# Designs tried in a protein design chat: VHH binders against NHL repeat-containing protein 3 (Nhlrc3). Part 26

Target 1, 325 residues: NHL repeat-containing protein 3 (Nhlrc3), of Mus musculus (Mouse) (q8cch2)
Amino acid sequence: RFCGSLVSRTFSFHVSWRMEDPLFRLDLGWPKNSEYFTGATFCVAVDSLNGLVYVAQRGDNIPKVLVFSEDGYFLRAWNYTVDTPHGMFVSGTPFEQSVWITDVGSGPYGHTVKKYNSLGDLVQVLGTPGKKGTGLNPLQFDNPAELYVDDTGEMYIVDGDGGLNNRLVKLSQDFMILWLRGENGTGPAKFNIPHSVTLDAVGRVWVADRGNKRLQVFDKDTGEWLGAWDNCFTEEGPSAVRFTPDGKYLIVAQLNLSRLSVLLAPPSGSIGDCSVVSTIQLADQVLPHLLEVDRKTGAVYVAEIGAKQIQKYIPWHSRTPAFGA
Short names: E, the ipSAE of ESMFold2; O, the ipSAE of ESMFold2 at other seeds; V2, 0.75 times the mean of E and O plus 0.25 times the DockQ between their complexes.

## First folded at step 11 (VHH; framework vhh_7nfr_2)

Design p5 (from g3 with S105G G106T R108A; at its last look DockQ between E and O 0.01; V2 from the best seeds 0.00; counts 0 for: pae E 13.4 > 2, SAP .671 > .668, placed apart)
Fold by ESMFold2, look of step 11:
Structure p5 (fold): chain B 325 residues (1-325), chain A 123 residues (1-123)
Amino acid sequence: as target 1 above (325 residues)
Amino acid sequence: QVQLQESGGGLVQPGGSLRLSCAASGFTFSSYWMSWVRQAPGEGREWVSSINSGGGSTYYADSVKGRFTIARDNVKNTLYLLMDSLKSDDTAVYYCARDLGFFSGTYAYFDYWGQGTQVTVSS
């Protein structure tokens, strides 16, 4: 199988015959310290305010969480209380940053959603460590896949990756259930492997319903189902979804196709059908799993299970048009 | 370093039963999802079943639901597939695979595979 990293060359400028500029290009200088990627890299989160990039990986006798600067220098790592990480999210204010990590499996740390401070100290645990469950009081999880924390502290958790729950859970900042949607199925507000979750700027929650080859959309306040996009995913469902900071695009990963897609964001009101604006085809077996977009810069960080690395893509801007463009 | 060794295959009659084993070494077995995959002659590989790291959650392809049972023993570092009500369509080489953490075969990543054990269902 392919173990290295290869990046599509379609983002390069071409001589006089180029018709389109790429939307993103690979940052070849990131990271400076790739030797720390010693396992399978499953997820990545970005602290835009402090310029930090958090990476979680799986493997034997390795640090499970790595921290890099935005310039790509390794800073620190930890592995205590992390067993089989799946998703990550960074939340907080300029004065206090938190790293949330989902952990899966029935090992000692599995079936939990955990909060860490920026130094790696565990400060909050949701779920029962090592024990899956479907209960709501106390709230339990079965392979929680990812979460999103908005600026109010309200949380959206997709639960989960290959478990029985197949649900989207909204929590208050003090972890009270505000609403819940989903069960296993293909109909509206039903899921098969709800795998990634994000918010847009107009109050909609977007879920990568990976096994059903679609994105589903919900009102963030009421949990009302607002529709689904499936026409862009006929070959394979999305593993990851995020919005660009300007709100104009969504970035989607398709794991087994080793593909990243840029979709046009819908207007408020109606979501319509999805429209692919650009595609980055990665080398075979790269296997992009989850990704994060830096809210300040628009940089896209992609966790590549197959290539065992994180790659960074930068928005492309030019003051001088390329010849023939 | 990672090694997976399947055993327990053989010739059985339709409706019969068989137990496959997969001995694992060279890694922390209890930290990984494990899967069974099969390949019939002239066909592509077909995901059969997966089990999470602790053994609490199990998943099956539609073609085997209700007939096959996946299990694991984290003390003995062994994965099992108990096959009942075998059909001719179950004839295949069965592989044990280390699963990097996904449920569906379309989205699963398997980084290490065993050499396989042959199961033949014939009258």
Scores: ipSAE 0.000, ipTM 0.199, lowest interface PAE 13.4, mean pLDDT 85
Fold by ESMFold2 at other seeds, look of step 11:
Structure p5 (fold): chain B 325 residues (1-325), chain A 123 residues (1-123)
Amino acid sequence: as target 1 above (325 residues)
Amino acid sequence: QVQLQESGGGLVQPGGSLRLSCAASGFTFSSYWMSWVRQAPGEGREWVSSINSGGGSTYYADSVKGRFTIARDNVKNTLYLLMDSLKSDDTAVYYCARDLGFFSGTYAYFDYWGQGTQVTVSS
């Protein structure tokens, strides 16, 4: 039944529009203590089990690693043995939390992949601190960009950010090389700035091959090249890649475009071509570098080197937005 | 304050056995790889053995492989070195060390050291 009229200054007919359901919304309340972002924020990692968010930032005479609660409260910081952080990853069980940080550049702790315990103590160093290299015995790095630690403890390291190695290295939980792929180049299983790495649930390793404007995909057990996606990245390559916990989507950052792209996850067989299902346009010059997706909640944390902050995006549940007047 | 204290050294005849212990305190022992390093008179330090944080993987220098066994007890925060078939060349001060980067092959990755325990193999 109808009320009102099309032409009335006192009462007007209006059409209520249903908003499309976006996949993610910015959490304006996170963090509650942003004053601790005193440098350029390069990376972020999430401990879903304990509700902690780790942030690494660059700058002189500042705390290099910050720890926040998932609700956004600052808890603690350290700068011990961290020079020029680039990537982070949290692995853990209910009994143990490990925080991994890659370190780059020529500082005394650079060119390393380092493990910290839940207390912030340095536990393990991979690579030779302060010395870049291409060697495998001992294993050396040249600006290692990021890592991913599987639930089995196996590790995948992309090595690296603008160095000479241009490789993906798989390590056992005891840090022995299981396989290695890559060299500088544009062909299959070659890289130009391999910058981010993640796994899907069906045994594939995904690498953000940033300089070649593509994602490359490998079998996690054999290292066999399974294909590449380039059709979604014609303007700029991905700086970061992660899967959502439900396995339906990939979240990809494009640094200079200040944009996150949400891609449809491929089937278990041939990966086909990529399909962008949504984008999150960030403010100009924010420069999203690396990101992490909380395995429990699906929240996306984005390290924004230009804006010197971490932004949190939360999944949008299908609901009709409520509007007042 | 990280502390490592070795014990169990002593005088032993060739072919004999010893068990070294290293009591650890001031850190979460079970989160770290641990190593044994030895130094003979007039020699540099020589890496002997390493064990991963959980105790599932062990590594040995060629000079001791098959004769020495490294172990750890993460409940008692204690590292062990069982030394069998001892030879005069095993005479050294043995150090327990917290190992931050064993696979890199340098002692520069051992950030804390014990005071050492003397092992002397002589007739």
Scores: ipSAE 0.006, ipTM 0.455, lowest interface PAE 9.3, mean pLDDT 86
ESMFold2 (binder alone), look of step 11: mean pLDDT 85; pTM 0.862

Design p6 (from g3 with S105G G106S R108L; at its last look DockQ between E and O 0.02; V2 from the best seeds 0.00; counts 0 for: pae E 20.2 > 2, placed apart)
Fold by ESMFold2, look of step 11:
Structure p6 (fold): chain B 325 residues (1-325), chain A 123 residues (1-123)
Amino acid sequence: as target 1 above (325 residues)
Amino acid sequence: QVQLQESGGGLVQPGGSLRLSCAASGFTFSSYWMSWVRQAPGEGREWVSSINSGGGSTYYADSVKGRFTIARDNVKNTLYLLMDSLKSDDTAVYYCARDLGFFSGSYLYFDYWGQGTQVTVSS
């Protein structure tokens, strides 16, 4: 038995680098079963309809995909056909749920974008497993980084993470190429490590052009370049981007800075310059890679490859009316 | 009621080893990051080490890297600090703290602290 009586005291240190009012708080109770994070956690996706959180991790002889409830309980896992996962997206209709996973590298399942059902059965493969390429017929990838699936079933793929293609590819729901933009470069509609992709409610496609330290914006229907944001990323480019479900904010990760930034969403016209409204500084070497925002609740799940975990952030003061100009 | 109780401090010679323990109760220990913080005589508090909720990731101040090891046992609700190759400048009161996040090394946010345990490194 240890010594003496203990008096619990709350001590707070001053927040000396806070430039914005907090918009999110860490959910300290999520997950309940963190022992299942046995590798580097590269990506996370949310099934808002069924309250499920999918996590993909890298490592030898471990489950590659983990499934948790939104309350944080481990439910199931699989590893078949997943080797070096990079990004994930969950799409769903009232009729079916699909888990999409990008796989990179020259391993047997690399350079693919793969669809699974909620039980982990492989349903669709895009690309040629284990073989990188630039071709369009058949469609090939070179380290596809992430994807977004619209409610129409149309898909946006950023291809890729350190490969040769440096492109944004739009596919129909039956996987035909609708348009394609990009090549390696710094000019409009050119990329250096297009790493994350999302849509806003006004029909714009946002790409985290990580190596160029910017977000680039395209019309979702035509692929027309609509502009770029670079003024919030002078220290480091975004590794991940998502909109909050109310459309008011973007959540951006900056990998090596171990930082999350909350940006004000632009108006429906010209996008202007970005504005940071809140920042969450994570511990050094946490390395937030990709993230997902629950479209129902606004919760933010962050895949932290350095910390080997997923953290969940919840909107702060979500019941407080928004009073703003 | 959150309670943190450190133990295992004492007098040790330079180059020696010591293991600190922190018994935690009154909260779901496995849901929180935990940290060690120390305060040397006449100095401010210095962050020493942190460990994530599952124990899979550990972080250390430069002054202790390679010599100290943080660990946790989520079954026994206990945090540990294994201290090797101790030096005279490791003399301090060591505190176990519950970490709320927003850690940046220099800007710590802890809501509960233990009473502390004295470590003295002297010939």
Scores: ipSAE 0.000, ipTM 0.123, lowest interface PAE 20.2, mean pLDDT 84
Fold by ESMFold2 at other seeds, look of step 11:
Structure p6 (fold): chain B 325 residues (1-325), chain A 123 residues (1-123)
Amino acid sequence: as target 1 above (325 residues)
Amino acid sequence: QVQLQESGGGLVQPGGSLRLSCAASGFTFSSYWMSWVRQAPGEGREWVSSINSGGGSTYYADSVKGRFTIARDNVKNTLYLLMDSLKSDDTAVYYCARDLGFFSGSYLYFDYWGQGTQVTVSS
């Protein structure tokens, strides 16, 4: 069996000359302009409608946000009002796309969730720049880690990455708090480093509760706790979670293990048991932090802090010959 | 192979001072942020301080701000922690770490750690 980018020479002698098709393959040609990754690449977001890939990186005197085409060509960059980016999300219609960036740490733009238009102009700030807080009116953050914006404009924010709040916040499209869950802890609806958030197609919110080595699940409308998965994460908690567009799988990153895991998505109703159906083992110290799945193509983009790059994985289809075209 | 080796720990009276050093090898030291983390007996690790690659920006945990000074020598590939006004709560093993995260308050993004040096503050 072949897994990840490396094969064991010990196992190659014992195989029957057949390999299982992986669920995803690495796109070796993406990006075309990797020279623009000059810092630690923390997050990535995809504008599926316009074929754009946004990357945020950290470093001294470098452009903080990079924009690439789906084909991997660098298009533009900015660092306006971005200091210490952590997470990103792209939302909107074909004619108006918004790029959301979370900013953390003690810099002048930290502890915020910021909205940009597709040109990089800042249009909205949530939180108080440079000041952490627990307040709800106005809403404040403490190292907000990531967000997800639904097609209705409602949004889910995990707050945060090692901060004091340890919460999941749902906002209306007009940024009013609809519900809120969490505090520091290990029990139901409590968190330790809520680090990534996504939605499934059946109305459930999934949170990577990284420090507690689990995914937690909530009803998107009521905020009711629906359960947790911990049995797939005994070594290390998930740093990132996303569903594939067909709803069949979850893609999970485990940062210090340098691993991506593909989990079977649960049915509607009970979330059932956690099952790993495939893994992509990355080289040691690659450190996959956050990831995004292109809702149109199913491509997976992984921000690799240690390797200082973004890698792209494309869904594999076995209708071609077994030897590859 | 990235290696980090701390030194300079020891026994000191409350109100005293120490200087910790961390010798770095196996990587381009001047290209990385560096951090100090400490761990008291029976406790989790606590971030103490960070410094950017050039040394121009420094960050401190509230518990040490005004008492500790982080510094680096990019010619000698050495990280320092100058500790003044020590108190019993500072007793811990101190680790230096290579910081990939470029932010204060979290050690979750540190990829290489030293073996630590013991600091004990007692009368």
Scores: ipSAE 0.006, ipTM 0.390, lowest interface PAE 10.4, mean pLDDT 86
ESMFold2 (binder alone), look of step 11: mean pLDDT 85; pTM 0.861

## First folded at step 12 (VHH)

Design r1 (from d3, 15 letters changed; framework vhh_7aqx_2; at its last look DockQ between E and O 0.01; V2 from the best seeds 0.00; counts 0 for: pae E 13.6 > 2, placed apart)
Fold by ESMFold2, look of step 12:
Structure r1 (fold): chain B 325 residues (1-325), chain A 124 residues (1-124)
Amino acid sequence: as target 1 above (325 residues)
Amino acid sequence: QVQLQESGGGLVQAGGSLRLSCTTSGFTFSSYWMSWFRQAPGEEREFVGAINSGGGSTYYADSVKGRFTISRDNAKNTFYLQMNSLKTEDTAVYYCARDLGFFSGTYRGYFDYWGQGTQVTVSS
């Protein structure tokens, strides 16, 4: 057999010039049960309330969704109604956990955004399974890439990964369109492969506009365009974006560079220019696709489609100040 | 066990036609994209074209566009390359590959299984 991709476990760890130790450290002990990664791992989500990590992978005759404990032990899996997963998000209350999965491609479950309970039962479908579209009534998707669910139950969907829509859609908790932004293009509030979406603590929506090599920023309530960052992405656009829970950093994946970047979070008000604090250069063809940050611990989980694994990075807690030895 | 087997290669005169087949087993063929690649002696393997799982979308390298046609028959677990108006520069070993249906903008494949290849020789 000949495989067209290189899969490597070779990773590098480097010290930031601003710290005696790096901002994040690879957790070599996670997961305990890596044998369950039997396909290409496209996305990851975290239930910080219950200490659970959900992973979606692609492959034939394998579990499509895997659930691990925070400590890395495999717990359970399911396949049902998951065909070609792309992105995931976990939302929950003390009474109910929800796992949202986007599904793409022309398979029977493609072009949907689907909600599952923690046991893997399908409880909600958005879009028309197997049928792409641009319509708003009924709401259709074309390769929806990822979503974010706010604590209010409002949802932000980037739609999508190489489809025709190129849009950011905000939905109410009852799945009504509150606002929509975007079309294919390079100008303000236009997209080329809107691939990842997150919120900051001051009410701004951040979109990884991967094909335009930028992050774009919107007001979460009005949808007003607030600016863009492009100066950190001249070589490759971001495939994934998340904020750290302390609000100090953004974590970005750059898929084709096999690179993770840590950026300074902007203040409230004008977003200014982006500033890279640290990078982690992974081995060639690792292909970090999407990532998630645990809201309680700050741990970063990275789905590596080329390496067929999830890597966990934990915040460095040395208490030793940078340059202050 | 996933198996991909190319067939239909051979010797053909320039301007002629040839049809390659890729017969598959050991997986749910109708759920996967499929791609053709080729490799000439002393050259790197190059993309020829791809087809989505349902057969409704095809993608081709510029060098073969308009001359080659990709199709599939999901009932027979078979994937085809129809090659018309062949040129001597089409001489190569042709490979089929299973595609995980990776989307990162326009088409971008991620290929986990490959066939052993079939030789196509185009004589002048």
Scores: ipSAE 0.000, ipTM 0.273, lowest interface PAE 13.6, mean pLDDT 85
Fold by ESMFold2 at other seeds, look of step 12:
Structure r1 (fold): chain B 325 residues (1-325), chain A 124 residues (1-124)
Amino acid sequence: as target 1 above (325 residues)
Amino acid sequence: QVQLQESGGGLVQAGGSLRLSCTTSGFTFSSYWMSWFRQAPGEEREFVGAINSGGGSTYYADSVKGRFTISRDNAKNTFYLQMNSLKTEDTAVYYCARDLGFFSGTYRGYFDYWGQGTQVTVSS
């Protein structure tokens, strides 16, 4: 137990009066069925209620969407009406479990934000399939990058990945525009490649403004700009952002640096400047694109375009196996 | 085998009432928005109204607001159009449709399955 009871991949001598606990560890056993990653894995979403992990990948003649259990077993796949997936989000309501997928590019289903039931049936389409645009009636998109669905069913869409719009759109649960912010630019409430969006527990919307190397923050109800964080991103902008379930941290991906950063969550008032608590440096060319945090367990799933896989990180304190090594 | 079938049409006097039903099969009805359309002779199909998947929200064309009511019964895979205070200009073939689109008051672009239609004739 003493000489072989460590769960770490490495053994090191530690001085007994100081201890360091990492925040996350890699789950080496996830997934059980990595052979299903046959393309570039762009995004991942988690259904915490049913213990499902959805993955979207790009490639010719391959399944575009994969579904795994939280334990890593492949369950099913589909490719119907999915051309060039970019982002995903799972919403659970009292009435239905839904998977939202953003689709980009000029394919027949591109420039859309689409809702599927858990079996992969297409049930809703936002945008005009195959046609980019800036219009609001009907609502059009230009390479919509990602979305977040609040527990109320209200939606936040970042639109988009290198397109014309550079905006954050809030929709009601029935898809009516509640407010909209942004245009191309570097000033407050302007964007360059708004790439990821999430909410905190105190009513703030956070946008990964990737091309401007910052996170921007908005009031979820009014759309008022509340500030920005740029001091943690001088080398490269964030491609992905999510909060941990306890609200203590943000998890950020930086694609070309192949890096994940853990940032300290700000207080309820002024957001101040960002503070990096920890980093996870991935191998060169892994290219972490988008990520999701399981709201139930705190597990972090990272879609790695370069490595063509999804990796799962578990909070260090979530469980301690008695005899794991 | 998605199927939509309207019923309940007929001849009615102006000022009267009529209830249409759309019975569905071959899909998970409770996942989908549903819409009613109508088409008068020589005219294009016209949006009448829509209901969201849970039944909590309904939307109506201006020409029918206050007179028509849409409801659904997800346990029976059926949704309904209650038409009151009918006018001669309501005479049309009424269609139900499965609604996949972003609803903004248009009937084009996002409706993938349609019923066969049921005739409503309002006489003076």
Scores: ipSAE 0.241, ipTM 0.662, lowest interface PAE 4.9, mean pLDDT 87
ESMFold2 (binder alone), look of step 12: mean pLDDT 85; pTM 0.863

Design r2 (framework vhh_7ubx_2; at its last look DockQ between E and O 0.02; V2 from the best seeds 0.00; counts 0 for: pae E 16.7 > 2, placed apart)
Fold by ESMFold2 at other seeds, look of step 12:
Formats: C-alpha cells, sequence, structure tokens
Structure r2 (fold): chain B 325 residues (1-325), chain A 123 residues (1-123)
C-alpha cells in the first residue's frame, strides 16, 4: 500500500553559554599506559599515601594485577595467586602497604579474600581456596564481592556475589569475627547480592544491596540496622558505593545503566531518603562495576568491564564563568 | 586458544528430552562463569541459564523447571539437560564463557562462544 511522507515544522532555539558547576570532570590523560588493560577490568583500589592505583582484570595469560602511578604511568604487575578477581582495597601506613583482593569462583584461588604486600607477595589468605562455604570456623566465603578496611585494621566483607551467604561480616585486625549480619531476603538486614561496602565518617557501614536495588546502613560497632535507601535506584541497583573525602557526597555506580550517580550524604542522625545531586552518564556498554575514591585528592577511579579500562574523574574546584559578555 | 564445542543436539519429538554438552579447552574452565544461549533463525540471541564458577545456577523464566545447567570441572565440560521440549525450543544452542557478573537482572558479557548445536523439536 502507499506509504505517505509527512513534513513537520522545525523549531529554532537560541543557545547561549551558561554558568556550569560540574562536580567532576573526566581526566582524559589518565592513564598514560592504557596498553596494559588487556582483559576485563573488574576493580580498582588507591593508595592515597604513596600515589598508587591498583587494578585487577580477568583474562587468560594476562597480568592480573596492574599498578599505576596517580599520574597514570604503569609501574609493575603480578599474576601469582590471582585468578578471578572481583574487588580490591588498599590499607596501610606510609611504611607498610597492604593490597586486599577478593577472588571468586571455584578456580584454585577462588572464594578467598587475600592480602598482598606492595611487591605482590601473598601474605594472608581468608577462606578456603577453591571451595565455597558458609562456615565460620574456619571462615568460608561464597564469591566474596568486596571489602573495606578501616584505619584500625577492622574489616568489612560483603559475601557475596551471587552465592549462598548474602552477608556482611566484620572482622578484627586479627581476623576474628566481631559481628555478622544478613541472609538472602528483602527485609531489613537481608541481602540479595551484597556487592560493595564502605564507611562514612560518623561510624555507619553502607552496603550496596545490588539485587534489592538499595543501599543498606548499619552501625559499624554493633552491626545494628539503621535504615535503607531505595528511592534513587528504581531502574537499577548500585554495584559500587564510596564517600567523597569531604563527606558531602556518595558516588554510586549502576552497572547496566552505564551510569555514575552522585548522592547527597545524609546527616549523622536519621538517614532520610536519598537525593541525586548529579548523574554522569557514561557511553553505552561501558559497564562500571566497582570504583574507588582517592581519600587525599577526591579523584574517582571507575573499573569498566565493558570498556576494558579504568577511567579517572577529578573534582571540579571552580565554577566556569559565563561567556559572551 | 580458547575453544568451546557443543554437542548432543538433534531432532526430537515434543515432550522429549536432550542433554547438551560443551567441551572447553584452552583456559582454566573452573574459574569462569558459563552460560547457555540459544538463537532461532531470524531472531536475536536468548539467554537460557548461567552457572557461576562456584556452581550456583540461574535460569530464564521461560525454561525454569524444564532445563538444568550443570558443570563437571574435572572434565572441563558444561551441560544442559533439557526436558519437556516444545516446538518453541527449536534453535541453535551454544555455550559461552561469561565474564562473571550477575546484576540481579541477568546481563551476560561473553568473550567467547562455540559454533552451537542444533536442536529441532518437531512432530
Amino acid sequence: as target 1 above (325 residues)
Amino acid sequence: QVQLVESGGGLVQPGGSLRLSCAASGFTFSSYWMTWVRQAPGKGPEWIATINSGGSTYYDDSTKGRFTISRDNAKNTLYLQMTSLKPEDTALYYCARDLGFFSGTYRGYFDYRGPGTQVTVSS
């Protein structure tokens, strides 16, 4: 049959430069040595004190852990004892640095949370390599997703990514269980894929409960459930969460939306509802998985599974003035 | 080099059963999530099931209860047991190496797949 053509009127508009106040901008010059990203980049961690950025990637016959300077120069790599990395965290002092890596799956190093020195030597293993479990003596994991290490050496582990445990575990610096919360479910202190964990400055533990499309909040000392945020995640749950060093914002990744969201940090009392301050929409299929915020500079490093790279965003310290006056 | 080779397809009557196999080589099979996908002629790929490296399983609703994914890490082999087959299950079935994330709504990211094995369900 006949397919008709229609003409429509177009609208012209006047565009002018406006004052802009972005919170972050992409650092197009980072890294200097992107050729070392040879696999799927799952996680990133920052040593703020020494200006180092650690990256873990997945793939066969490739360097599994990469180390860059904060300026983006490749420094070193290792493969030993890393198989299927998922999350990372850096802790330590100027004289002693520790790199923690979670490893998943039933490979020879899977279901573990492992500590390395700055040279990449394995110094501690939590969990039973290659064997998932729910036990607490010895402590076992089922696809541990991420961890956070406090300045006291206390640790918070989310366990895990698509496994049976669905829990938040707090450990002493000597790796004794201080408290544990969670099971599979949608109610308070229950999880579906607890995927990221961080602390705020006022003693609260924040968990990205990815499958339930929410952040859940706990008292760091008692493990008491303090509330949840779900109203900002109607389209997709958070895969990653971190606070900015000034305590004003949370940075959240939403993997399948290829999006970063900047949320307003709550007060010290009731957490209320979340408020999105800005959104950084990444290119389609970038797939931001986990991220880290440099505690010294406020730079945000994002591990992008789809783009197979790490991108760096830096704080915008001044407003852009209006033009054309 | 990574290789994935499917087998076990064929012609079967409605209500019948088939067991598909995927032989893997060239990588540490036990460390990866593995996924079955199917594609009928003229249609886009359709996710069926995923088994993570720890053995946990996930299924699309359309095949849940009829299809079972499993793996044998000692033999580097992935399986799909299919029962109660319907004409709508007719497709090319292939296995894929999954990069190992599940976001609550399954979204696979595959870096390698096999050539597939044909399953035809017809009276």
Scores: ipSAE 0.000, ipTM 0.196, lowest interface PAE 16.4, mean pLDDT 84
Fold by ESMFold2, look of step 12:
Structure r2 (fold): chain B 325 residues (1-325), chain A 123 residues (1-123)
Amino acid sequence: as target 1 above (325 residues)
Amino acid sequence: QVQLVESGGGLVQPGGSLRLSCAASGFTFSSYWMTWVRQAPGKGPEWIATINSGGSTYYDDSTKGRFTISRDNAKNTLYLQMTSLKPEDTALYYCARDLGFFSGTYRGYFDYRGPGTQVTVSS
């Protein structure tokens, strides 16, 4: 809410003048090179090991993937084999870093989940480029929305964004289906636009079931449905979900409300109902789509398709807000 | 220390044009959303336009098509080009450093503003 000493009184139309101490502060010094946001920024991923931030954007004749340092300096870009990016995730081992990008729509690279090395070379394609499908052998996608890769290399894919599949797919590190859940619907383990996926520290998979205005929760090993949270999303469903690295909070985006919500993480066992701890209301039509949390620092990076930028939020009391290198 | 200084206001005839400037210092201008707000005597503040750090623009309906917000990040300067001015545009115009918060009837937080520049549209 604040980024340093307040010299003059804040005003705005229709503003209630109240002071609250937020859990996160906007880092106004990130990025240093915002001129590279030339399209709609759909997703962001963080390489905590190397201090890199990957951004995917949509537009004609522009770089589709941008790479920034954690201090906000533009480093490099690539364009090839990325058409209509939707979600992104960075996985890393001591041996190599991988950037995963989901691609949607009817373009030549659509309906795929693709792996790139840190240099931007394409090294793996899941799905059939340009062709939607529901099949499992070979595995097909219909607008795959996002993925999460855990430390074992196992993958969780939400498929898809407004397509026919409405499913959560778990893959082994060699891309064999370990389990699958979902179909279109409102009941347990059914989806309407499964849009974001993450893991907590106690072996639960969380899915932003955007069209049903809820988060759904599954056991990561068995795929068993463990419950749902809908009481925090009565106005609009979540477009994005991630845990903070200390395991205390979830960060959720609500796209059309232009809102970020900080929710209290549940204990192990029953998940109960969700509890909103803090809310960051963004400007109208900012449209926060997907987000990522830096596992080392707790910084939150938010891709804003309406504002055509990435904003970075820093945990309060862990770092001085609103400056970078 | 954050400073914002508006200029370019004055007395103008109906139908005239003005360009307002806002010189910014003491912060990384290119990283902030910037907003023009006006306040007429006896009225509450009125949001006019916002430009984000990436150059996207947003306008209140009452001035859309007549006013244009822009920025020059190399010069740390925010602009408001006003045309077809009407007596109801008479107000004190502020530039504000915008924290990027909007809601339905709650459209943002400004942590710093300038002293404003007076625009008077009258004979």
Scores: ipSAE 0.000, ipTM 0.159, lowest interface PAE 16.7, mean pLDDT 84
ESMFold2 (binder alone), look of step 12: mean pLDDT 82; pTM 0.824

